VHH binders against q9y6x5. Designs and how they scored, part 197

Target 1, 379 residues: q9y6x5
Amino acid sequence: LPPKLLLVSFDGFRADYLKNYEFPHLQNFIKEGVLVEHVKNVFITKTFPNHYSIVTGLYEESHGIVANSMYDAVTKKHFSDSNDKDPFWWNEAVPIWVTNQLQENRSSAAAMWPGTDVPIHDTISSYFMNYNSSVSFEERLNNITMWLNNSNPPVTFATLYWEEPDASGHKYGPEDKENMSRVLKKIDDLIGDLVQRLKMLGLWENLNVIITSDHGMTQCSQDRLINLDSCIDHSYYTLIDLSPVAAILPKINRTEVYNKLKNCSPHMNVYLKEDIPNRFYYQHNDRIQPIILVADEGWTIVLNESSQKLGDHGYDNSLPSMHPFLAAHGPAFHKGYKHSTINIVDIYPMMCHILGLKPHPNNGTFGHTKCLLVDQWCI
Key: E = the ipSAE of ESMFold2; O = the ipSAE of OpenDDE; V2 = 0.75 times the mean of E and O plus 0.25 times the DockQ between their complexes.

## First folded at step 8 (VHH)

Design wb7 (framework vhh_5j56_2; at its last look DockQ between E and O 0.71; V2 from the best seeds 0.00; counts 0 for: pae E 10.3 > 2)
Fold by OpenDDE, look of step 8:
Structure wb7 (fold): chain B 379 residues (1-379), chain A 127 residues (1-127)
Amino acid sequence: as target 1 above (379 residues)
Amino acid sequence: QVQLVESGGGLVQPGGSLRLSCVASGFTFSGDDYYAIGWFRQAPGKEREGLSSISGSSGGYTSYSDSVKGRFTISRDNAKNTVYLQMNSLKPEDTAVYYCAAGEYIRGSDYYTYDYWGQGTQVTVSS
């Protein structure tokens, strides 16, 4: 039987939550599998970009999903959470579910993973759910597991997405121990439900399962605001994305806009596109705007209106608060093994290996995950 | 089709209490984890301020701004499709028009978007 893989994402699950809260179900999952304590995600550390990096192995500049909000100056198209269905935005890369779907006697399934409800390269998963935040985890789980169990051709790759603890992190802030404890408890219970469901269906022993996240969460405050209106008139630029990484499209001379912004705040770095640090791998794409503003950790870029978010993400991907974790279980993985860190783009070649797929060119390093796999030498 | 109607506002002395109600029609307050009801206020010459929210989840997660924490309490009655804001220890600076709003969490936006708003109810705290 061909190997099967379920990729699960809990949005905004900060890595150190595992150290600061109790997760009996997740810990049991880890005990019988593997854990990567910290996953260095891609810059910017946002939902759409990082989820696409997981399934493509590419930096954002390469796969073309460079933010949750994008603008293409040539086509005049906009990308956002409410406008994400145009294949134009996704077709700069080939996600793993498409690669898998195109194989003989294989199919892919998806429950609300970013991009899975869009035909990419004229291919869409045989089974998928249109994104709807109102659909319960249980319903998503039931559909995914049903497809994994009963489909023909068999579903060999599936994705499952859940919006927590991101939503709560934004609302309460990651330092709200009372509220976050409740939220994280619920997430652990959902993991318990996942495991129980797989066992009930007889999938647990043969299914490879990866539980991960796209980014963490940092604490924000009304005392840490950067007001752009104090530095530049809003008529001089178009705002494509705001905080914590602002994408600026100048309406006047770029240099003039840059000069007005470069000293706006000591807690914000201002980059011309060509001067964006190489370590971000965030330069070589036309969808990246001419000027990028990057706020320091915990600072919020605002206009005249205040932000109500107590937590946020999108900051420098070297910050521990931005890092998620990865746990895995199944026949491809060791039992009781812990690893310190990998890059988020490393997940793709690993998944391709597990599924026996030829990976597209990617930025991941298969060697970084060898120690997780039973069929590889860990040197 | 969703309508929110606030009530319970009025004149109260400093240190007094009020209970605001928000009744929703065309929408149910329960059964959606990513739907929330929030209370806001706007004082003359000031920007609108978020005060408190309650999720539509079974857990009923609540949040409070620092300005009202410990004094205000948000709650819901699913049977009445009503959200309440119990306001205690009111201060003159609490004088404002109070609004309730219904919002939904949107993936990729990383915030709750409040799409439905009540007309507001005036709260005046004065001796």
Scores: ipSAE 0.110, ipTM 0.557, lowest interface PAE 2.2, mean pLDDT 93
Fold by ESMFold2, look of step 8:
Structure wb7 (fold): chain B 379 residues (1-379), chain A 127 residues (1-127)
Amino acid sequence: as target 1 above (379 residues)
Amino acid sequence: QVQLVESGGGLVQPGGSLRLSCVASGFTFSGDDYYAIGWFRQAPGKEREGLSSISGSSGGYTSYSDSVKGRFTISRDNAKNTVYLQMNSLKPEDTAVYYCAAGEYIRGSDYYTYDYWGQGTQVTVSS
């Protein structure tokens, strides 16, 4: 049988939730498979960029999805949560589901992973669901398992995306143990349902399953706000993205805008594009604006004086609060192995190896993940 | 598409109680919907203030502002598509127009936005 892989993301699942909350089903999954305790994601630590980095192995500057809100000055196109379907945004890379289904006798399936309802390089996932946040995890899982079990040519790569614990993390903050314990228990129950469904359908033995996330979550508060209107008139710039990494397109001389912003708050770093730290790998794309503002952990950039969010992400990718985990189970993976860390871009070449795909040029390092795999010599 | 109707406001003495209702139509609270219902208030000359919210398929996720914690209780009846705000130990500073609002989590925005608002119900706490 050809190797099969299911890639699952629970959005905003901070790595240390595993230590601070109970996950009987996820812990059983990990015990019978592998755990990477911290996945170092890419800057900015936002949903669309990091989900695309997982499936392309590329830094954001290289795959072109550089934020959840983007502007391209040449074409005058805007990207947002309500305007994400233009292939223009996605076409700077080739995601794994495209490469997979172009192989002989293979197809790909998707339940709402970012980009899977877009025809990237004129190719859309062979089976997919249009994004709709109202669709239950159960229905997403039902479609994925039906496609894995019944498709011709067979589905060899499938993705499944779920919005929690990100949604609740924003609402309550990661430090609200009472509310987050209820949220995370529900997610653990969904993982239990996933495993049980795969067992009942006869898929579990031969399916490789990766459960991961795109980023973590940090605590915010109303006493940690950075008010841009106190530093600069909004008429001097176009705001492309706001917080915690603001993307600033000057309407006047760039140096003049920079000078107005550079001392706005001690809790915010202001970068001209050429001065963005090299460790971010966030410079060499026209969609990255001439000035970015990077708030310190737990600080929120606002235009008005209040914010409704109690948790946020998008901060410096060196922060442990921004790091997700990765767990995996299946015939390709060791049993009961824990690994300290990998880079999120390393997941792509590992998945290509599992599926027997030739990876496109990427920023991942296969050697970082080979200790997870039974067919590799780690030592 | 979504409509919200508040009721249950009125005049009450300090230390008294009121129960506000918010009847929703155009959506349901059940399933994996990411709708949250929040209660807000606006006193004359002041900005609108968030008080409490309830979300999740079972209604198990609640939050409260510090100004009302321990005095107000949010609850939900999924069969009636109704959210309640039980307000106890009312004070004159609780005098305001009370609104319910519904918000949806949108993946690209990574947070709830409250886009649907009721007309409001007046609560007056006065001796």
Scores: ipSAE 0.005, ipTM 0.314, lowest interface PAE 10.3, mean pLDDT 89
ESMFold2 (binder alone), look of step 8: mean pLDDT 79; pTM 0.800

Design wb8 (framework vhh_5j56_2; at its last look DockQ between E and O 0.20; V2 from the best seeds 0.00; counts 0 for: pae E 8.9 > 2, unsure alone 61.3 < 65, placed apart)
Fold by OpenDDE, look of step 8:
Parts: structure tokens; sequence; C-alpha cells
Structure wb8 (fold): chain B 379 residues (1-379), chain A 127 residues (1-127)
């Protein structure tokens, strides 16, 4: 039988939550599997880009999902949370569920993972749910596990997405111990439900399961605001994305716009597109705007508006507060093994290996995950 | 089609109390943590400020801004499709137009998007 893999994402699960809160179910999951304590995600550290990096192994400049809000100047198309269904945005890469499904006697399933409800390269998962935040985790889980168990051809790769603890992180801030304890307890219970469901269906021993996240969360404050209107007239540019990484499309000379912004705040770096630091791998795509603004950790870029968020993400991907974790269990993984760190793009070649898929060219390094796998040598 | 209607505003002395109501029509409260009703206010010359929110889930998760924490309490009555804001220990600084809004968390938006807004109700705190 071909190997099977379930990829689960809890949006915005900061890595150090594991150290600061109790997770009985997740800890049991880890005890019988593996843990990567810190996953360095891709810049910018946002939901759509990082989820697509997980399943493509590519930096954002390569797979083309460079933000949650994008603008293409040639086609004049817009991408956003409410407008994400155009394959135009996704077709610059081939996600793993497409690769998997194109194999003989295999199919893919998805529950609300970004991009899974869009035909990419004219291929959509055999089983998928359209995104709806109102659908419970239980319903998503039930569908995914049903498909994993009863499909023909068999579902060999599945994805499951959940919006927490991101939503609550934004609302309460990650430093709110009272509210975040409640939220994270609920997440742990959901993991318990997942494990129980898999055991009940007889899938637990044979299914490889990865539980991870796309990014962390940092504390924000009304005292840490960068008001762009104080630096530049709104008529001089179009805002494509705002905080904490603003994407600026100048309406006047780019240099003039840059000069007005470059000293706007000591807590914000301003880059011309060609001057974006190489370490971000965030330059070589037409969807990246001519000027980007990067706020320091915990600072919020605003216009003449107040921020409603007490937590945010999207900052420098080297910041620990932006890093998620990865846990895994199944026949492909060791038991009781902990690893310090990997890059988020490393997940893709690992998943391809597990599934016996030939990976597309990617930015991941398979060697970084060898120690997690039972069939590999680890020095 | 969806409407939110605020009521309960008025003139009150410092230290007094008011109870605002927000009646929703055209939709039912969704039993999800990702559905929320919030209270906002806007004073003359100031930006709109979020005060409190309550989720549509059975847990009824609530949030409060620091400016109103300990003084204001949000609650809901699903049977009446109504959300309340109990405002105690009112101060002159609380003078504003108060709005209720209904919104949903959407993947990739990184915040609750409030798509429906009431007309607002005036609250004046003065001696």
Amino acid sequence: as target 1 above (379 residues)
Amino acid sequence: QVQLVESGGGLVQPGGSLRLSCVASGFTFDPSDYYAIGWFRQAPGKEREGLSSISGSSGGYTSYSDSVKGRFTISRDNAKNTVYLQMNSLKPEDTAVYYCAAGEYIRGSDYYTYDYWGQGTQVTVSS
C-alpha cells in the first residue's frame, strides 16, 4: 500500500507556546513521534505565503504568493482573503497535492488549506472543502478522515487547516495568559480529537501525520504605531499591503516616494525592491511592489486609523516570535526524537520522500530532516 | 438585508450607567468563534475605537479594550438576536457615538472583518 500523509496546520501557533502552556494531547503525540522545536518560516511571515511554501518547498518570490494581499500591475488583478480563487496567483508553482494526485492510483484531499479549493495547473484535489470559517474542526476532521479511509483511488495525501490560535492571537495578544490559555487548551483538545478519530478508524499506526503552523505571533500595542500619513500624502501612492510589511505602489516618482518614507520611523526599514535583503528571498517576483516597508517587531504600520489587533505577524522571519513548530507521527518517523530547527521549505522534500514523489525543484534541503526519518541515516 | 440597530443611548451623569442594545435582523447568530459582534465608539475629532466583542460560539468569548475593562460588560441573548453593552462608572471621556458591528474572521485577513454596522447611538456623559 502506498504511504499516506496528513498535513495539519494550526494557524499562528508560535513555537514557544509549547514551553509556556500545557498540551497533554500534543505532548503525547510528540512522545510517540518527533518534534522540531523551531521552524524558520519564509518572509513575509503571513498565512497564504507560508502555507504555500510548506507544500511547494519554495520561497515566496518563487511560488508567487508573496502576501495575503497582492497586486499584479500587468493584469491589474488583485489577490486577497476574499479574492483568492483565481489560478493565476497559484500557477507559478506546483503544490504537493497536485503532484500526488497526478500519480497513478492516488488522490488528494483537503480541508481549507490555502489554495486547495483552486484548480492549480488545471488540477484540483479529488476531495476538498471550500473555505468557510464557520465550519467546525470536527466537520473538517470527519471529512478528511472519511476520505483517507474510504476513497478510491485512495487518498494518500491530505491537508487540514484550522484558524486558531491565530485569530485569538490577534485579538488578545500572545501575552494574554488568561485568554490564550483557554484558546490553546482548546487547540490541544482538538489534537486529542484528531488522534482519537484516527485510532477509531484504524489509521493511526499507518498514517503519517504532521502537525505544524505557518507562523507565530508577537505582541502589539497602541504605543507602538507608525503612521504613514505623517510622512507622505496618501495621494502619492497606492497601498497594496499595510502591516507589518507594507507594499507601496508609487503614483509619483519612486525615488520621491522612497525619500519621503525612508526616515518615517526609526522602527521601520524602507527598501526599494532591488535593495531588499537577500536573506529574505523576497525580490525576484513581479508581484513584489517597488517599495516595501518592514516594521520592527511589535510595531504596527497604520494610516490615520487605530489598530484593533493586540497581536500580529508578518515580521522578519528570523524573529523567534514568528516561528512555528513541527511535530510528526507515523511509520516514517522516529519515536521520541526532538530536533532544534529546520526551515519551513524543508518540509516539502521530506513529504515528497515519505510519499515516494519526485519533488519539483525547490529551496528545501532534505538533509535537514533526515534525522526525523527512520529510513535515513542521521549523523 | 442584514441590519443592526443600536438603542439605549442618552444623557447620563458621571458615575452613572447605561445599557446599550444591538438588535440584529436579517441573519442569525452563528455558533462559531469566528463570528463576532463588537461595540465601537467614535468621539468628535477622534478615531473610531473598538471597545468590546463577543463571539457567536457557545463559549461566548469576550474581549475588552483597556479603556473600558472593568466598567463595561458585553453580553448576548441569542433568542432575541441582541447583544448588550452594560456601561458602568461612566466618565465624560466616554461621550461618543456608539456603534455595534457584526463580523467574521477570515483566513488571510488577520482580523475580524466587520461587514455590518449599526447607525449608532449617542452617549453623552455630562454633569
Scores: ipSAE 0.228, ipTM 0.614, lowest interface PAE 1.6, mean pLDDT 93
Fold by ESMFold2, look of step 8:
Structure wb8 (fold): chain B 379 residues (1-379), chain A 127 residues (1-127)
Amino acid sequence: as target 1 above (379 residues)
Amino acid sequence: QVQLVESGGGLVQPGGSLRLSCVASGFTFDPSDYYAIGWFRQAPGKEREGLSSISGSSGGYTSYSDSVKGRFTISRDNAKNTVYLQMNSLKPEDTAVYYCAAGEYIRGSDYYTYDYWGQGTQVTVSS
């Protein structure tokens, strides 16, 4: 039967948490598998875009999920976390679970990975949970393992998503050692539970497991606010997304709006769409608005309000604070190998290789991940 | 403005049952609503703990803490804007003030708290 793969995301797991906190269970997982110490994610460093980049291998401008809040000028449609199920938004790419379950004698399963409860190209994950943040990790894991063991045709690709440490990172900030130690200890216990459950069910030896994340987290402060209302009257633009990358749709002449914003704060870059740095690969999609504002690391754009967040993400993807890690274990992977860095878009072609799938056109480079895999010449 | 009102608390003997109600106003429970409703409790001298939740999204998805799983059932009636907590096999340890709370589904905005709380209803399991 084809190889099986479980892809797990712990949202907002900053790469250097692994060095700065204790993870006995995750370290045991790594010891028997592989670690990529830093994964360079895609700009903007937000949840929906980066989760879709993992499963498509595409930059945001190419897969069309360009932010967590979007507006499409042609159709006049709005996308948000609470309004994310219209396939229109997702159909600019083909995620790996769609490709997988269209193969003969294969199914896909999903426990809340972004997009898996949407019929993308008229295809929804064969087994899935509708998103509900109140569902425990245990219940998500129980469903995934049940589907991996009991489905016909067999589930060969499964995803599992968990909201921490992102939620607590926002609440406390990554520099709050006491609270983040408690949060990260709990996450390590969940990883221990995951591994133990897979062993007890007889899945551990023949299931490939990737544990990764979409982005990191940086410290914020009430002393680092950019008050947008003090720079420009809200009547001059429509706000599509706010912080730390604001998406501005002008209601008046675009150049006039730009000029009002240009010198608003030394801690914010203001870009006309055509002037967005090429290294972001964030320009060639109609869903990217005519003006974007990019706050410096640790700065928060607000509308004359205090921010209640002490940590945030979405910043420049060159910042180490925005980078997650990747760990993997299973028959496809070496044991005890550590690799310094890959691009997040490289994960997709690697997963396709493991599953024996032909990848769709993408921005990833298979060669970047060859050293993780036992069937590739690297040494 | 979102408002939540709990009812149905009272005194019950161990092994008994109660059904709590949470009536919501300022939003409607339907498949397009963005609020989740959770039940919480706080015993004297202890921190508030989460018990269960039900989302306003299509499908009415539910979750339970280990302390109540198998004994408590959350449900909703969209026509009445009401969420229920059916509590069976009650124990003295279940004695607490029970709160209903509403929180927004914002996984993509990376902010999740219960911002709206009811005033609470006392549940006492004794004698």
Scores: ipSAE 0.012, ipTM 0.291, lowest interface PAE 8.9, mean pLDDT 88
ESMFold2 (binder alone), look of step 8: mean pLDDT 77; pTM 0.790

Design wb9 (framework vhh_7uia_1; at its last look DockQ between E and O 0.09; V2 from the best seeds 0.00; counts 0 for: pae E 6.1 > 2, unsure alone 63.2 < 65, grease 24.8 > 24.2, placed apart)
Fold by ESMFold2, look of step 8:
Structure wb9 (fold): chain B 379 residues (1-379), chain A 123 residues (1-123)
Amino acid sequence: as target 1 above (379 residues)
Amino acid sequence: QLQLVETGGGLVKPGGSLRLSCVVSGFTFDYYAMAWVRQAPGKELEWVSSISGSGGYTYYEDSVKGRFTISTDNAKNTLYLQMSSLKPEDTAVYYCAAGEYIRGSDYYTYDYWGQGTQVTVSS
């Protein structure tokens, strides 16, 4: 049988939730497969950029989805979470589902993964759902499994995206043990349902399944606000994105805007684009604005003096609070193996290997993930 | 056009109960997350409770947990807030709101609001 892969994301699933909460179903999944305890994601640690990095193996500057909110000065186009369907934004890379379905006798299927309802390089996933946050996990799973079982040419790569625990993490904060226990219990039940559905359909033994996430979550507070309006008049710049990485397009001389911001708060780093640390790999794309502001962990940049967020993400990707996990099960993977860390860009070349696809040029290192795979010499 | 109409407010004694209703028209109800938000005299708007889409996730502000229950009846396009063990601190205008969580917003964008219903807990 041709190798098949299901890639699942639970948005905002911080790696240390595994240590701090009970996951009987996920722990059974891990016991029979592999775990990577920390995945170092890409900066900025936001949803659209990191989901695209998983499926392209590229840093944000290279794949062009550099934030959840973007502006292109040449075309005057805007990108946002509600305005994300223009292929212009996505066409700087080729995601794995496109490469997969261009192979003979192969299809791709998608349930809500960012970008899968967009025709990228004039190619949309062979089977997909238009994004709608109101669609239940059960319906997403039923569509994916139907397509895996009933498609010609056969579906060999499938994706499934779920909005939790990100939504609840923003609302409650990761330190709210009572509320997060309830939320994470529901997510573990969904993982149990996933495994049971795959077993009932006869898919479990021959389907490779990756369960991962795009980023973590850190605690915020009304005591940790950076009031941007106290430092600079709003008329001097266009705000492309706000917090925790603000994207600033100056309306006046760039140096004047920088000077007004540089001492605004000791809890915020202000970077001219050319001064962004090299370790971020976040400089060489026109969609990255001339000035960015990077708040310290748990600090929120606001225009007024209030915020509704008790949890957030987007911070420095070196922070453990920003890191997700990866678990996997299937014929390609060892049983009962734990690995400490990989880079999120390493997932792409591993997936290409599993599927027998030639990866496009990327930033991942196959050697970082080879110990997870039964067909590889690890040492 | 989406319309939200709240009913069920009134005067109630401490320890009493009320059931707020919000009838939604103009949209298919199950495409939106629904919320209750309140404003006490002289205070800012305070989120109380929300329920997300067909997934049925419910969320509560800490001070109302165990006392308030949010629910929907999709066949009637109606949002409810069952309020029990009411305290004077619950006195406010209660609004229903509709919006959606989008996988990149990192927050709810409640774009549609009712006119509110007064709840007074006293005497």
Scores: ipSAE 0.030, ipTM 0.441, lowest interface PAE 6.1, mean pLDDT 89
Fold by OpenDDE, look of step 8:
Structure wb9 (fold): chain B 379 residues (1-379), chain A 123 residues (1-123)
Amino acid sequence: as target 1 above (379 residues)
Amino acid sequence: QLQLVETGGGLVKPGGSLRLSCVVSGFTFDYYAMAWVRQAPGKELEWVSSISGSGGYTYYEDSVKGRFTISTDNAKNTLYLQMSSLKPEDTAVYYCAAGEYIRGSDYYTYDYWGQGTQVTVSS
């Protein structure tokens, strides 16, 4: 039987939640599988970019999803969470579900993973759900498991996406122990439901399952605001993305805009595109705007001093608060093994290996995940 | 400057109709999800409806489904909320909001807010 892999993402699941809260179901999942305690994600640490990095193995500058909000100056096109269906934005890379589906006797399935409801390179997942935040986890899970169990050609790769604990993190802030405990308990229960469903269908022993996330969450405060209006007039630029990484499209001379912003706040770094630190791998794409503002951890860039968020993400990808975790279970993985860190782009070559797919050129290192796999040497 | 300005609120009898408008300046709908959020006296904010900038997606809270319709006019850069079969419990200040995400009840993810318009449903 061809190998099967289910990739699950709980949006905004900060890695240290595992240390600070109880997860009976997830811990049981980990006990019978593997854990990577910290996953270094890609800059910027936002939902669409990181989810696409997971399934392409590429930095954001390479796969072209460089933010949740993007603008292309040539085509005058816009990208956002609510406007993400144009293949133009996705076609700079080939995600793993496309690669998988183009193989004989294989198909892919998806429940609301970013990009899965878009024809990329003229290929759309054989089974998918259009994004709808109102659809329950249960319904998403039922569809995914049905497809994994009954499809012809068989579904050999599937993705499942859930919006929590990200939404609650934004609302309550990650330091709200009372509310976040409640939210994380629900997440653990959903993991329990997932495992139970797989066992009921007889999939548990043969299905490889990865549970991960795209980013963490940091605490924000009304006391930590950076008001751009205090530094520059709106008429001088177009805002493409706001916080915590602002993308600035100047309407006047770029240097003048830069000079107005460079000393706006001691808690914000201002970069010309060519001066963006190399470690971010966030320079070589036309979709990256001429000026980038990067707020310090926990600081919020605002207009008119308005923000309702108590938590946020998108900050420097070296910050522990931005890092998710990865857990996995299945025939490809060891049992009871814990690993300290990997890069999020390393997940792609690992998944390709598990599925027997030739990976497209990517930024991941297969060697970083060898210790997780039963068929590999751990050096 | 980014601004959202609500209009159309007022006093209406139960069973009546109102149409709220929100004029957006400083940005285009293509970037953002738009929403209506309301706050009744002494109550918390309550998400009412959302629409994608492209108009491809619409969402409603259960209590307003079938009665309220959210829409946009891109040419006018205006968001609308057509309210019908209004009830006393619909009495609230209605806010127009814009943000990156279209997650329905997650109103706290919206970055920009109007000043609100009062809707009062009373006999």
Scores: ipSAE 0.038, ipTM 0.427, lowest interface PAE 5.1, mean pLDDT 92
ESMFold2 (binder alone), look of step 8: mean pLDDT 80; pTM 0.830

